# Ledger of designs, part 3: VHH binders against Bile salt hydrolase/transferase (cbh)

Target 1, 323 residues: Bile salt hydrolase/transferase (cbh), of Lactiplantibacillus plantarum (q06115)
Amino acid sequence: CTAITYQSYNNYFGRNFDYEISYNEMVTITPRKYPLVFRKVENLDHHYAIIGITADVESYPLYYDAMNEKGLCIAGLNFAGYADYKKYDADKVNITPFELIPWLLGQFSSVREVKKNIQKLNLVNINFSEQLPLSPLHWLVADKQESIVIESVKEGLKIYDNPVGVLTNNPNFDYQLFNLNNYRALSNSTPQNSFSEKVDLDSYSRGMGGLGLPGDLSSMSRFVRAAFTKLNSLSMQTESGSVSQFFHILGSVEQQKGLCEVTDGKYEYTIYSSCCDMDKGVYYYRTYDNSQINSVSLNHEHLDTTELISYPLRSEAQYYAVN
Below, E stands for the ipSAE of ESMFold2; O stands for the ipSAE of OpenDDE; V2 stands for 0.75 times the mean of E and O plus 0.25 times the DockQ between their complexes.

## First folded at step 1 (VHH)

Design d03 (framework vhh_7d4b_2)
Fold by ESMFold2-Fast, scan of step 1:
Structure d03 (fold): chain B 323 residues (1-323), chain A 120 residues (1-120)
Amino acid sequence: as target 1 above (323 residues)
Amino acid sequence: QVQLVESGGGVVQPGRSLRLSCAASGFTFSSYAMGWYRQAPGKQRELVASISYSGSSTNYADSVKGRFTISRDNSKNTMYLQMNSLKPEDTAVYYCAAEGLYFGSPKDYWGQGTQVTVSS
């Protein structure tokens, strides 16, 4: 999985969801008066409206990623082997990993507000059900000004400022930032011959400033590639141009079926890609088999209601026949 | 810039009908959900009916279900509330509201309201 922020015509947040199994994902809107029930903290009977992608689970908005009506965004990304959820602690604010997205988005309007309110956060090892064990996750939380990473690891809860606005999978975020230093010399410009004055080496092709950028699908490589692509990206200052560029950035780290084998003969691939427009409250997505960009707008629905609103993802291939 | 103008209110006998209209300007009407609210003297404003941007989904307060019908004409930038079988308890100032003119809560844009009085 790769999640990014991007500033252009508007402020954008989105991700590639890379996995080997689809859970019949839907775009789900949780209206302001839908009762958000929590296992260990007070319920929210009135809260910010939320839009994001959920798994198909009865009567519960099990979000993979989402934004609220204030433009606060959060995505959970796989952190297998590194996530360490804790036991209940009476001196802390105990939230299950599957509750984190609705708990944060239902009540906070900015990353600044999140930072003030998560200092006693404890991510507790309570399964959703026997059929749905906890996913080992870490999270990218973003607004228009800044982003942070939340990780529950063996050593405790870690909250990182994220100056890059990128998150992938393993290892811990601080190692991802450190590794980025190895690529300090990469450039979107033609390099000068700095090898030696005694050898006249050619700049024989465009794009040679990017030589050494990792092209593989490993988490750390996708972090570097997404960071380089995002930070050097240019887009038209239009809605369509910015959304298009956002999906091109995610495309640079897309996982194609066949290149990442997991146990049991399955292959990890980008099941969907998403783009949240923080300013308009529009959720854009595309799926692996359907490259058409689809949108769902918060403002198209009455938000002072009590019922979830869900739209199954459009995953069937679509081709426009010009002749 | 954004304007919501209600019309069609008045005084009627119980059991009669009224149709309220809300003319919208200054925003892309077809992209927003719309609602009717009412406020009786000394009470808080309450939602009466709401309609999605396309008109395919509607919601009603329990007190008006089966009697009121909300509709919209996106070509005319107008929303309607057809009120049938009016009761004295329907007496209130009726306001139209656009949902999501600004991303976030609470809703800031209301019309000035139109008075509906149901009296015997």
Scores: ipSAE 0.000, ipTM 0.136, lowest interface PAE 19.8, mean pLDDT 88

Design d04 (framework vhh_7d4b_2; at its last look DockQ between E and O 0.03; V2 from the best seeds 0.00; counts 0 for: pae O 13.4 > 2, placed apart)
Fold by OpenDDE, look of step 2:
Structure d04 (fold): chain B 323 residues (1-323), chain A 120 residues (1-120)
Amino acid sequence: as target 1 above (323 residues)
Amino acid sequence: QVQLVESGGGVVQPGRSLRLSCAASGFTFSDYAMGWYRQAPGKQRELVASISWSGGSTNYADSVKGRFTISRDNSKNTMYLQMNSLKPEDTAVYYCAADTSPLYYESDYWGQGTQVTVSS
């Protein structure tokens, strides 16, 4: 999985969801009066409206990624082998990993507010159910101004400022960020010959400044590639252009079927890609087979209600016949 | 001051045609996608058609595909909607909008609207 922020016409947040199995994901809106029930902390009977992708497993909104009506966004990404959830601690705020998204988005409007309130956060190891255990995750949290990464590891809760606005999977974010130093010579410009003065080497092609950009599907490579692509991407002057550009950025780290075998005959692939407009409250998405961009807007629904609103993903290919 | 002024609306019988125009001023017209929305009595505003800044891309609501054609002339700061084979269900106030996206129903700038009535 890869999550990114992007500043263009508006402020955007989104992610690729890469996995080998689809759980019939849906776009779900949690209205302001939907009762959010938590295991160890007080319920939220009144909260910000939330929009994002949920698993179609229970009535509880199990979000993969989401945005609230204030533009605060969060995405959970697999963090296998590194995530360590803790026992209950009476001196801390105990939130289960599956609760983190609705808990944060329900109450807070900015990353600044999140920072102020997660100092005593304890990601407690409580499964949703016996049939649905916790996934090892870490999270990218972002608003229009900044982003942070939240990791619960053996050493404890880690909160990182994210200067690049990118998150992938393992290893830990600090290591990923440090790894970017190895690629500091990359450029969107044509580099000069600095190999040796003894040999004349020609700039025989455009795009040579990107030589060395890792192209594999590993988490570390995708992190570098997403960061480079994002940070060198032009801002667009329209909403449509910006959203299009956003999906192109995510496209740079898309996983194609067949390239990443998990088990015999099962391959990890980009099931869906999302883009949230933090300013307009619109959730955009496309799927592996449906390249048409779909949109769901918070503003098009009655938000002062008690019932979840869900839309199945349009996953079938859409073609426009010109003639 | 940003201004979008619609014209060309009126009362017509089913099967007839109308051509709407939207004259834009107060902003760089060629930098914006444009579109037409309509709102019928008791219904929500809906996207009818949109056009990219260059005119190279267009999008239509399913209900108007094959009947309506959106176009623009950037040299005149004007957008058009050719409406053919009009139906009673096309009756609505039609609005011109700037920065129209085929992806959602929000725009930066709106006209005052022009009434289109299709009745026998």
Scores: ipSAE 0.000, ipTM 0.234, lowest interface PAE 13.4, mean pLDDT 92
Fold by ESMFold2-Fast, scan of step 1:
Structure d04 (fold): chain B 323 residues (1-323), chain A 120 residues (1-120)
Amino acid sequence: as target 1 above (323 residues)
Amino acid sequence: QVQLVESGGGVVQPGRSLRLSCAASGFTFSDYAMGWYRQAPGKQRELVASISWSGGSTNYADSVKGRFTISRDNSKNTMYLQMNSLKPEDTAVYYCAADTSPLYYESDYWGQGTQVTVSS
């Protein structure tokens, strides 16, 4: 998985969801008066409206990623082998991993508020049900001004400021950020021959400033590639141009079927890519088999209601026949 | 400036019908969901009906399902509430509301309201 922030015409947040199996994902809106029930903390009977992609689970918004009506965004990304969820602690705010997205988005409007309110956060090892065990996750939380990473590891809860606005998978975020230093010399311009004045080396192609950028599907490589692509991206200052560019950035770290074997002939691939417009409250997405960009807008629904609103993802191929 | 103006309220006998209208201006009406709320004396305001931007989906309070129908005409920037089989308990001030700024939770736009009285 790869999640990014991006500023252009508006402020954007989104991710590639990389997995080997699709679970009938939906875009779900949780309205302001839908009762959000929590295992170990006070329920929220009135809260900010939330839009994001959920798993197909009865009567519960099990979010993979989402934003609220204030433009606060969060995505959970796979952190297999590194996530360490804790036992209940009476002195802390105990939230299960699957509750973190609705708990944060239902009550906070900014990353600053999140940082103030998660100092006593404890991510507790309580399964959703016997059929749905906990996913090992870490999270990118973002607003228009800043982003942070939340990780529960063996050493405890870690909250990192994220100056690059990128998160992938393993290992810990501080290692990802440190590794980015190895790519300091990469450039969006053609390099000068600094190898030696005694050898005349040729600039034989456009794009040589990016030579050495990792092209593989590993988490650390995708982090570097997404950061370089995002930070050097140019987009038209229009909604369509900015959303298009956002998906092109995610495309640079897309996982194609066949290149990452997980088990017994199963391959990880980018099931969907998402883009949240934080300023307009619009959720955009595309799927692996359907490259058409689809949108669901918070302001298209009346949000002072009590029932979940869900739209299955459009995943079958769509072609516009010109003749 | 966003402006919502309700009309069509009045006094009617039980079992009769009224049609409320809400005329909207100051925003792109066709891009936003709309709703009707009501508030009876001494009671809290409640959502009666809501309609999506396109008119493709509607939602109703259990107390009015089967009796009230919400609709909209995007070409006229107008939303309607057809109220059939009116009961004395439907007596309230009815408000038009727009989620014109869904990113501002406490900034929903409201009309001034129109009185509906159901009595003999």
Scores: ipSAE 0.214, ipTM 0.665, lowest interface PAE 6.0, mean pLDDT 90
Fold by ESMFold2, look of step 2:
Structure d04 (fold): chain B 323 residues (1-323), chain A 120 residues (1-120)
Amino acid sequence: as target 1 above (323 residues)
Amino acid sequence: QVQLVESGGGVVQPGRSLRLSCAASGFTFSDYAMGWYRQAPGKQRELVASISWSGGSTNYADSVKGRFTISRDNSKNTMYLQMNSLKPEDTAVYYCAADTSPLYYESDYWGQGTQVTVSS
């Protein structure tokens, strides 16, 4: 999985969702008066409206990634072998991992507010159900100004400032950030011969500044490639140009079927890609088999209501006949 | 300048009908969901009915289901509430509202209200 922020015409947040099986994901709006029920803390009967992609579960909005009506965004990314959820702790705010997204987005409007209110957070190891156990996750949380990473590990809860606006999977975020130092010699420009003045090395191609940029699908490599691509990206200063570029950034680290085996005969691939406009409240997405960019807008629905509003993802291929 | 203007309120006997209108200006009406609210004296304001941007989805309070119908005409920037089989408990000031929070204005916009009084 890869999540990014991007500042262009507006402020954008989104992700690639990489997994081996699609489970009929939906774009879901949780309106302001939908009762958000929590296992160990006070329910929210009035809260910010939320939009994002959910699992197909009617009883609770199980968001993979989402944005609220204030432009606060969050995505959960797989963190297998590294995530460590804790037992209940009466001295802390006990939130299950599947409640984190609605708990944060329902009540906070900025990363600053989130930081202030999660210092006593305990991600408690309570499954959603016998059929839906906890997923090992870490989270990217972003607003228009900044982003942070939330990781619950053996040593406890870790909250990092994220100066590059990228998150992938393993390992811990501080290792990912350190690893970028290994690539500090790369650039979007033609490199000078810095190898040795004793040999006259030539430039033989455009793009040689990127030699050594990793191309494999490992999470550390995707972090590096996404960061390089995002930080050097240019886009037209329009909504359409910005959204287009956003999907190109995510496209640089998308996974194709057949390239990453997870079990014999099963392959991880990019099931959907998303792009939230934090300023306009629009959720854009595309799916593996349908490259059309689709949108769902918060303002198209009356948010002062009580019922979840869901739209199935458009996943079947569409061919535009030119004639 | 966003403006929502309600009309069609009045005094009516139980069992009769009224049709409320909400004329909108100052924003792209067809991009926004809309709602009708009411507030009786000494009561909290409550949502009566809501309608999506295109009119394809509607929702109603239990107290008015089957009696009230919300609609909109995006070509005229107008939302309507058809209120049939009126009861004394429907007496309230009725407000139209637009859900503008995610986009241009950061706050919902409200009309000034129109009084509906249902009495013998």
Scores: ipSAE 0.012, ipTM 0.582, lowest interface PAE 6.8, mean pLDDT 90
ESMFold2 (binder alone), look of step 2: mean pLDDT 82; pTM 0.831

Design d05 (framework vhh_7d4b_2)
Fold by ESMFold2-Fast, scan of step 1:
Structure d05 (fold): chain B 323 residues (1-323), chain A 123 residues (1-123)
Amino acid sequence: as target 1 above (323 residues)
Amino acid sequence: QVQLVESGGGVVQPGRSLRLSCAASGFTFSSYYMGWYRQAPGKQRELVASISGSGGSTNYADSVKGRFTISRDNSKNTMYLQMNSLKPEDTAVYYCAARLGTSYWEPSDFDYWGQGTQVTVSS
């Protein structure tokens, strides 16, 4: 998985969801009066409206990623082998990993508010059900001004400021940031001959400033590539141009079927890609088999209601016949 | 129209007690996180105590822990602040505030505010 922030015409947040199995995902809107029930903390009977992609699970908004009506965004990304969820602690705010997204988005409007309210957060090892054990996750939380990363690891809860606005999978976020230093010399410009004055080396191709950028599908490589692509991206100052560029950035780290074997005969691939417009309250997505961008607008729904609103993802191939 | 009306302020001697009340109208009271803020002359507003919609969770500034108790009666749409062992440094205008959700940390995060009630602790 790869999640990014991007500022252009508006402020955008989204991710590639990379996995080997699809769980009949849908875009789900949780209206302001839908009762959000939590295992160990007070329920939210009135809260901010939330839009995001959920798994198809028994009328519960099991979000993979989402945005609220204030433009606060969060995505959970796989952190297998590194996530360490804790036992219940009576002195802390005990939230299960699957509750983190609705708990944060239902009540906070900015990353500043999140940072001040998660100082006693404890991510507790309580399964959703026997059929759905906890996913090992870490999270990218973003608004229009800043982003942070939340990781529960063996040493405890870690909250990182994220100046890059990118998150992938393993290892810990601080190692990802440190590894970016190895790529400090990369550029979107034609390089000078800095090798030696004694040898006349030629710039024989366009794009040589990026020579050494990792091209593989590993988490650390995708972090570097997404960061380089995002930070050097140019887009038209229009909604369509910005959304298009956002998906091109995600495309640079897309996982194609066949290149990442997980178990015998199963391959990790980008099941969907998403883009939230934080300013308009619009959720955009595309799926692996259907490259058309689809949208769901929060403001096209009546949000002072008590029932979930869900739209199955359009995953069937669509071709526009010009003749 | 949303209204928050504070009452119960006054002048008291150090070591005495006061009980502040905040009467709310115009919204579904039990759905809102409520708080007491105070502002002393020349200072910014600071959180004193807060209480969740159900009353199940409370938070206090370190300076008032053990002395102040926040509570609410959702049947009466009223929030209270019981202030015991008052000190001169508690002198301030006390504001009732309401916010959607269950938590907050900054005055700018609140949706609705009362006019304030003066508390003066003076010998």
Scores: ipSAE 0.000, ipTM 0.260, lowest interface PAE 15.0, mean pLDDT 89

Design d06 (framework vhh_7d4b_2)
Fold by ESMFold2-Fast, scan of step 1:
Structure d06 (fold): chain B 323 residues (1-323), chain A 121 residues (1-121)
Amino acid sequence: as target 1 above (323 residues)
Amino acid sequence: QVQLVESGGGVVQPGRSLRLSCAASGFTFSTYAMGWYRQAPGKQRELVASISSGGSYTNYADSVKGRFTISRDNSKNTMYLQMNSLKPEDTAVYYCATGEYYLPSTGYDYWGQGTQVTVSS
């Protein structure tokens, strides 16, 4: 998985969801009066409206990623082998990993507010059900001004300021940031011959400033590639141009079927890509088989209601016949 | 490599019984939890029943508890769902599923193609 922030005409947040099987994902809106129930903390009977992609689970908004009506965004990304959830601690705020998204988005309006209120956060090892273990996740949390990463590891809860606005999978975020230093010489400009004055090497192609950018699908490589692409991206200062560019940035780290084998004959691929417009409250997405961009707008719904609103993802291939 | 093949579906009248079977191959069946899901037209897929790898623990949806029984035979790499006192609302495609662990965001890792159960009055 790869999640990014991007500022252009508006402020954007989104991710590629990379897995080998699709489970009927849907865009779900949790209205302000839908009762959010938590295992170990006080329920939220009134809260910010939330929109995001959920798993197909009855009567529970099990978010992969989402934003609230204030433009606060969060995505959970796979952290297998590194996530270490803790035991209940009476002196802490105990939230299960699958509750983190609705708990944060239901009550906070900014990353600044999140940072003030998660100092005693404890991600507790309580399964969704007795036979269903927790997803090993870490999270990118973002608003229009800043982003942070939340990781529960053996050493405890880690909250990182994220100056790059990118998160992928393994390893720990601090290693990912440090690894970016290896790529400090990469450029969107044509390089000079710095090899040696004793040999005359030519700039034979456009794009040579990017030589050394990792092209594989590993987590650390996708982090570097997403960071380079995002930070050097140019977009028209229009809504359509910015959304288009956002999906092109995610496209630079998409996982194509065939390149990442999980088990014999099964390949990880980008099931969907999402883009949240934090300013307009619009959730955009596309799927692997249907490249058409679809949108769901918070402001097109009655948000002072008690029932979840869900729209199954449009994943069947669509083509426009010009004749 | 992992394959799950459902069988035993069909059309029955309310109050009757069906037994579904799921034949598994391509993995060490005895080490994996198994489950039955169903999906009715226009509705989300829901868990019907699950069974632990050794068969010692079972779980049922409230709507089927007392009517359905899940079981498995590890020597035959097969899981069963005995469905008694069938109701029209049990009409759905029934899916066999397995996974080493469940991602709360996705469900089981591997699915069969499904078998149709229709309960018509």
Scores: ipSAE 0.000, ipTM 0.124, lowest interface PAE 19.9, mean pLDDT 87

Design d07 (framework vhh_7d4b_2)
Fold by ESMFold2-Fast, scan of step 1:
Structure d07 (fold): chain B 323 residues (1-323), chain A 123 residues (1-123)
Amino acid sequence: as target 1 above (323 residues)
Amino acid sequence: QVQLVESGGGVVQPGRSLRLSCAASGFIFSSYAMGWYRQAPGKQRELVASISSSGGSTNYADSVKGRFTISRDNSKNTMYLQMNSLKPEDTAVYYCAADLRYGSGFTPEYDYWGQGTQVTVSS
């Protein structure tokens, strides 16, 4: 998985969801009066409206990623082997990993507010039911001004400022940021010969400033590539140009079927790519088999209601016949 | 606690049909996606078909599309694979699989598998 922020015409947040099998994901809107029930903290019977992609689970908005009506965004990404969820602690705010997205988005309007209110956060090892395992996750949380990373690791809860606005998978975020320093010489410009005055090396091609950018699908490589691509991206200052560019940035780190074998006969691929327009409250997505960009808008719905609104992802190939 | 038990395998002649069943227990069956995988001798395990928690979405490998049908009965905690027009190349051990992870960020370590049921297609 890869999540990014991007500022252009508006402020954008989105991700590639990389997994082996598609499970009928949906765009789900949780309206303001839908009762959000939590295992160990008070329910939220009135809260910010939320839009995001959920799993196909009855009667519960199980978000992979989402934004609220205030433009606060969050995505959960795989952190296998590094996530360490804790035991219940009566002195803390105990939230299960699958509750984190609705708990944050239902009540907070900015990253600043999140940072003030998660100092006592404890991500508890409580399964959806007693028998059902939790996904090992870490989270990118973003608004129009800043982003943070939340990780529950063996040493405790870690909250990182994220100056680059990118998150992938393993390892810990601080290692990802440190590794980015190894690429400080990369450029979108043609490099000068700095090898040695004693050897005349040639600029034989366009794009040589990017030599050394990792091209593989590993987590650390996708982090570097997404950061470089995002930070050097240019887009027209229009809605369509900015959304298009956002998906091109995600495209630089998409996973093609066949290139990342996980176990016998299972290959990770980018099931969907998403783009949240924080300013307009529009959720854009495309899927692996259907490259058409689809949108769901919060302001096209009646948000003072009590029932979930869900739209299955449009995943079947669509062709526009020009003649 | 979590158990997946396959049944319905056997030996059949080419062109015939078999129906495999997977009985699931120890989890809320109606909340999770399920799939059938197969492994032939000397080959990697491959996904044959998958089905969403509600049964509203299905996916099939190209080699079986149009011949196999995956379905589920959430009231019986059972998933099925109807295999029609069987070919010798369909000979494999068939495995029932459940993806019981809640949310995003999946890993193979969280998949649950049955013990497998042998399907042999020969004269």
Scores: ipSAE 0.000, ipTM 0.187, lowest interface PAE 15.5, mean pLDDT 87

Design d08 (framework vhh_7d4b_2)
Fold by ESMFold2-Fast, scan of step 1:
Structure d08 (fold): chain B 323 residues (1-323), chain A 122 residues (1-122)
Amino acid sequence: as target 1 above (323 residues)
Amino acid sequence: QVQLVESGGGVVQPGRSLRLSCAASGFTFSYYAMGWYRQAPGKQRELVASISSSGDSTNYADSVKGRFTISRDNSKNTMYLQMNSLKPEDTAVYYCAAEPYSWGLDTKYDYWGQGTQVTVSS
């Protein structure tokens, strides 16, 4: 998976969801009066409205990523072999990993507020059910001003300021940031001949400033590529131009079927790509087979209700016939 | 003790129908997305059809779309695959799979049946 922030016409947040199977994902809106039940903390009977992509689980909004009506965003990304969830601790705020998204988005309006309220956070090893085990995750949390990364590792809970606005998978976020130093010399400009003045080396092609940018689908390589692409991206200061550019940035780290074998016959691929407009409260998405951008708007729904609103993803290919 | 037991396979002539059943036990069936996979001789295992935990959403491989219908009955812990207009190319061992909600590359929790043979020949 790869998640990014991006500022252009508006403030955007989104991700590529990379996996080998689809769980019939849907865009789900949790209205303000839907009861959010938690295992070890106080329930939220009234809270901010939330929109995001959920797994198809009966009567529960099991979010992969989401935004609330205040523009606070969060995405969970796979952290297999690195996530270390803790035992219950009576002196802490005990939240299960699957509750983190609704718990944060239901009650907080900014990253600043999140940072003040997660000092006692404890991500507890309590399964959703006996048959539905916890996903090993870490999270990117963002608003219009800043982003942070939340990781529960063997050493404890780690909260990182994220100056890059990118998160992928393994390893720990501090390793991802350190690895970016290896690419310090990369540029969106044509490089000078710095090899030696004794050899007249040619700049034979446009784009040579990017030579050495990793092209593979590994987590660390996708982090570097997404960071470089995002930080050098230019977009029209229009809604359509900015959303289009956002999906082009995610496209630079898209996983194509066939290139990442998980087990015999199974290949990891980008099942969907998402883009949240934090300012308008609009959730955009594309799927692997349907490159058309679809949108769901919070402001088109009555948010003071008690029932979940869900829209299955439009995943079948769509082609506009011009004749 | 998780078990997935397939039934309904057999030998049929081209153009005929078969209905496969997958009986699940040992877990809360209604929390799991389910799928039918198949593996033909000399080929890799492929997803044929999948169904969400609620039964409201389904996906099909292009090769079977319009011919096969997946369904489930959560009260009976059973998933079905109705296979119509069978072709020789549909000959394969069909596997029932329970796919737990998971974002990871770890497939340790995938539950699989033993498979049921479907042969379409004259």
Scores: ipSAE 0.000, ipTM 0.158, lowest interface PAE 18.0, mean pLDDT 88

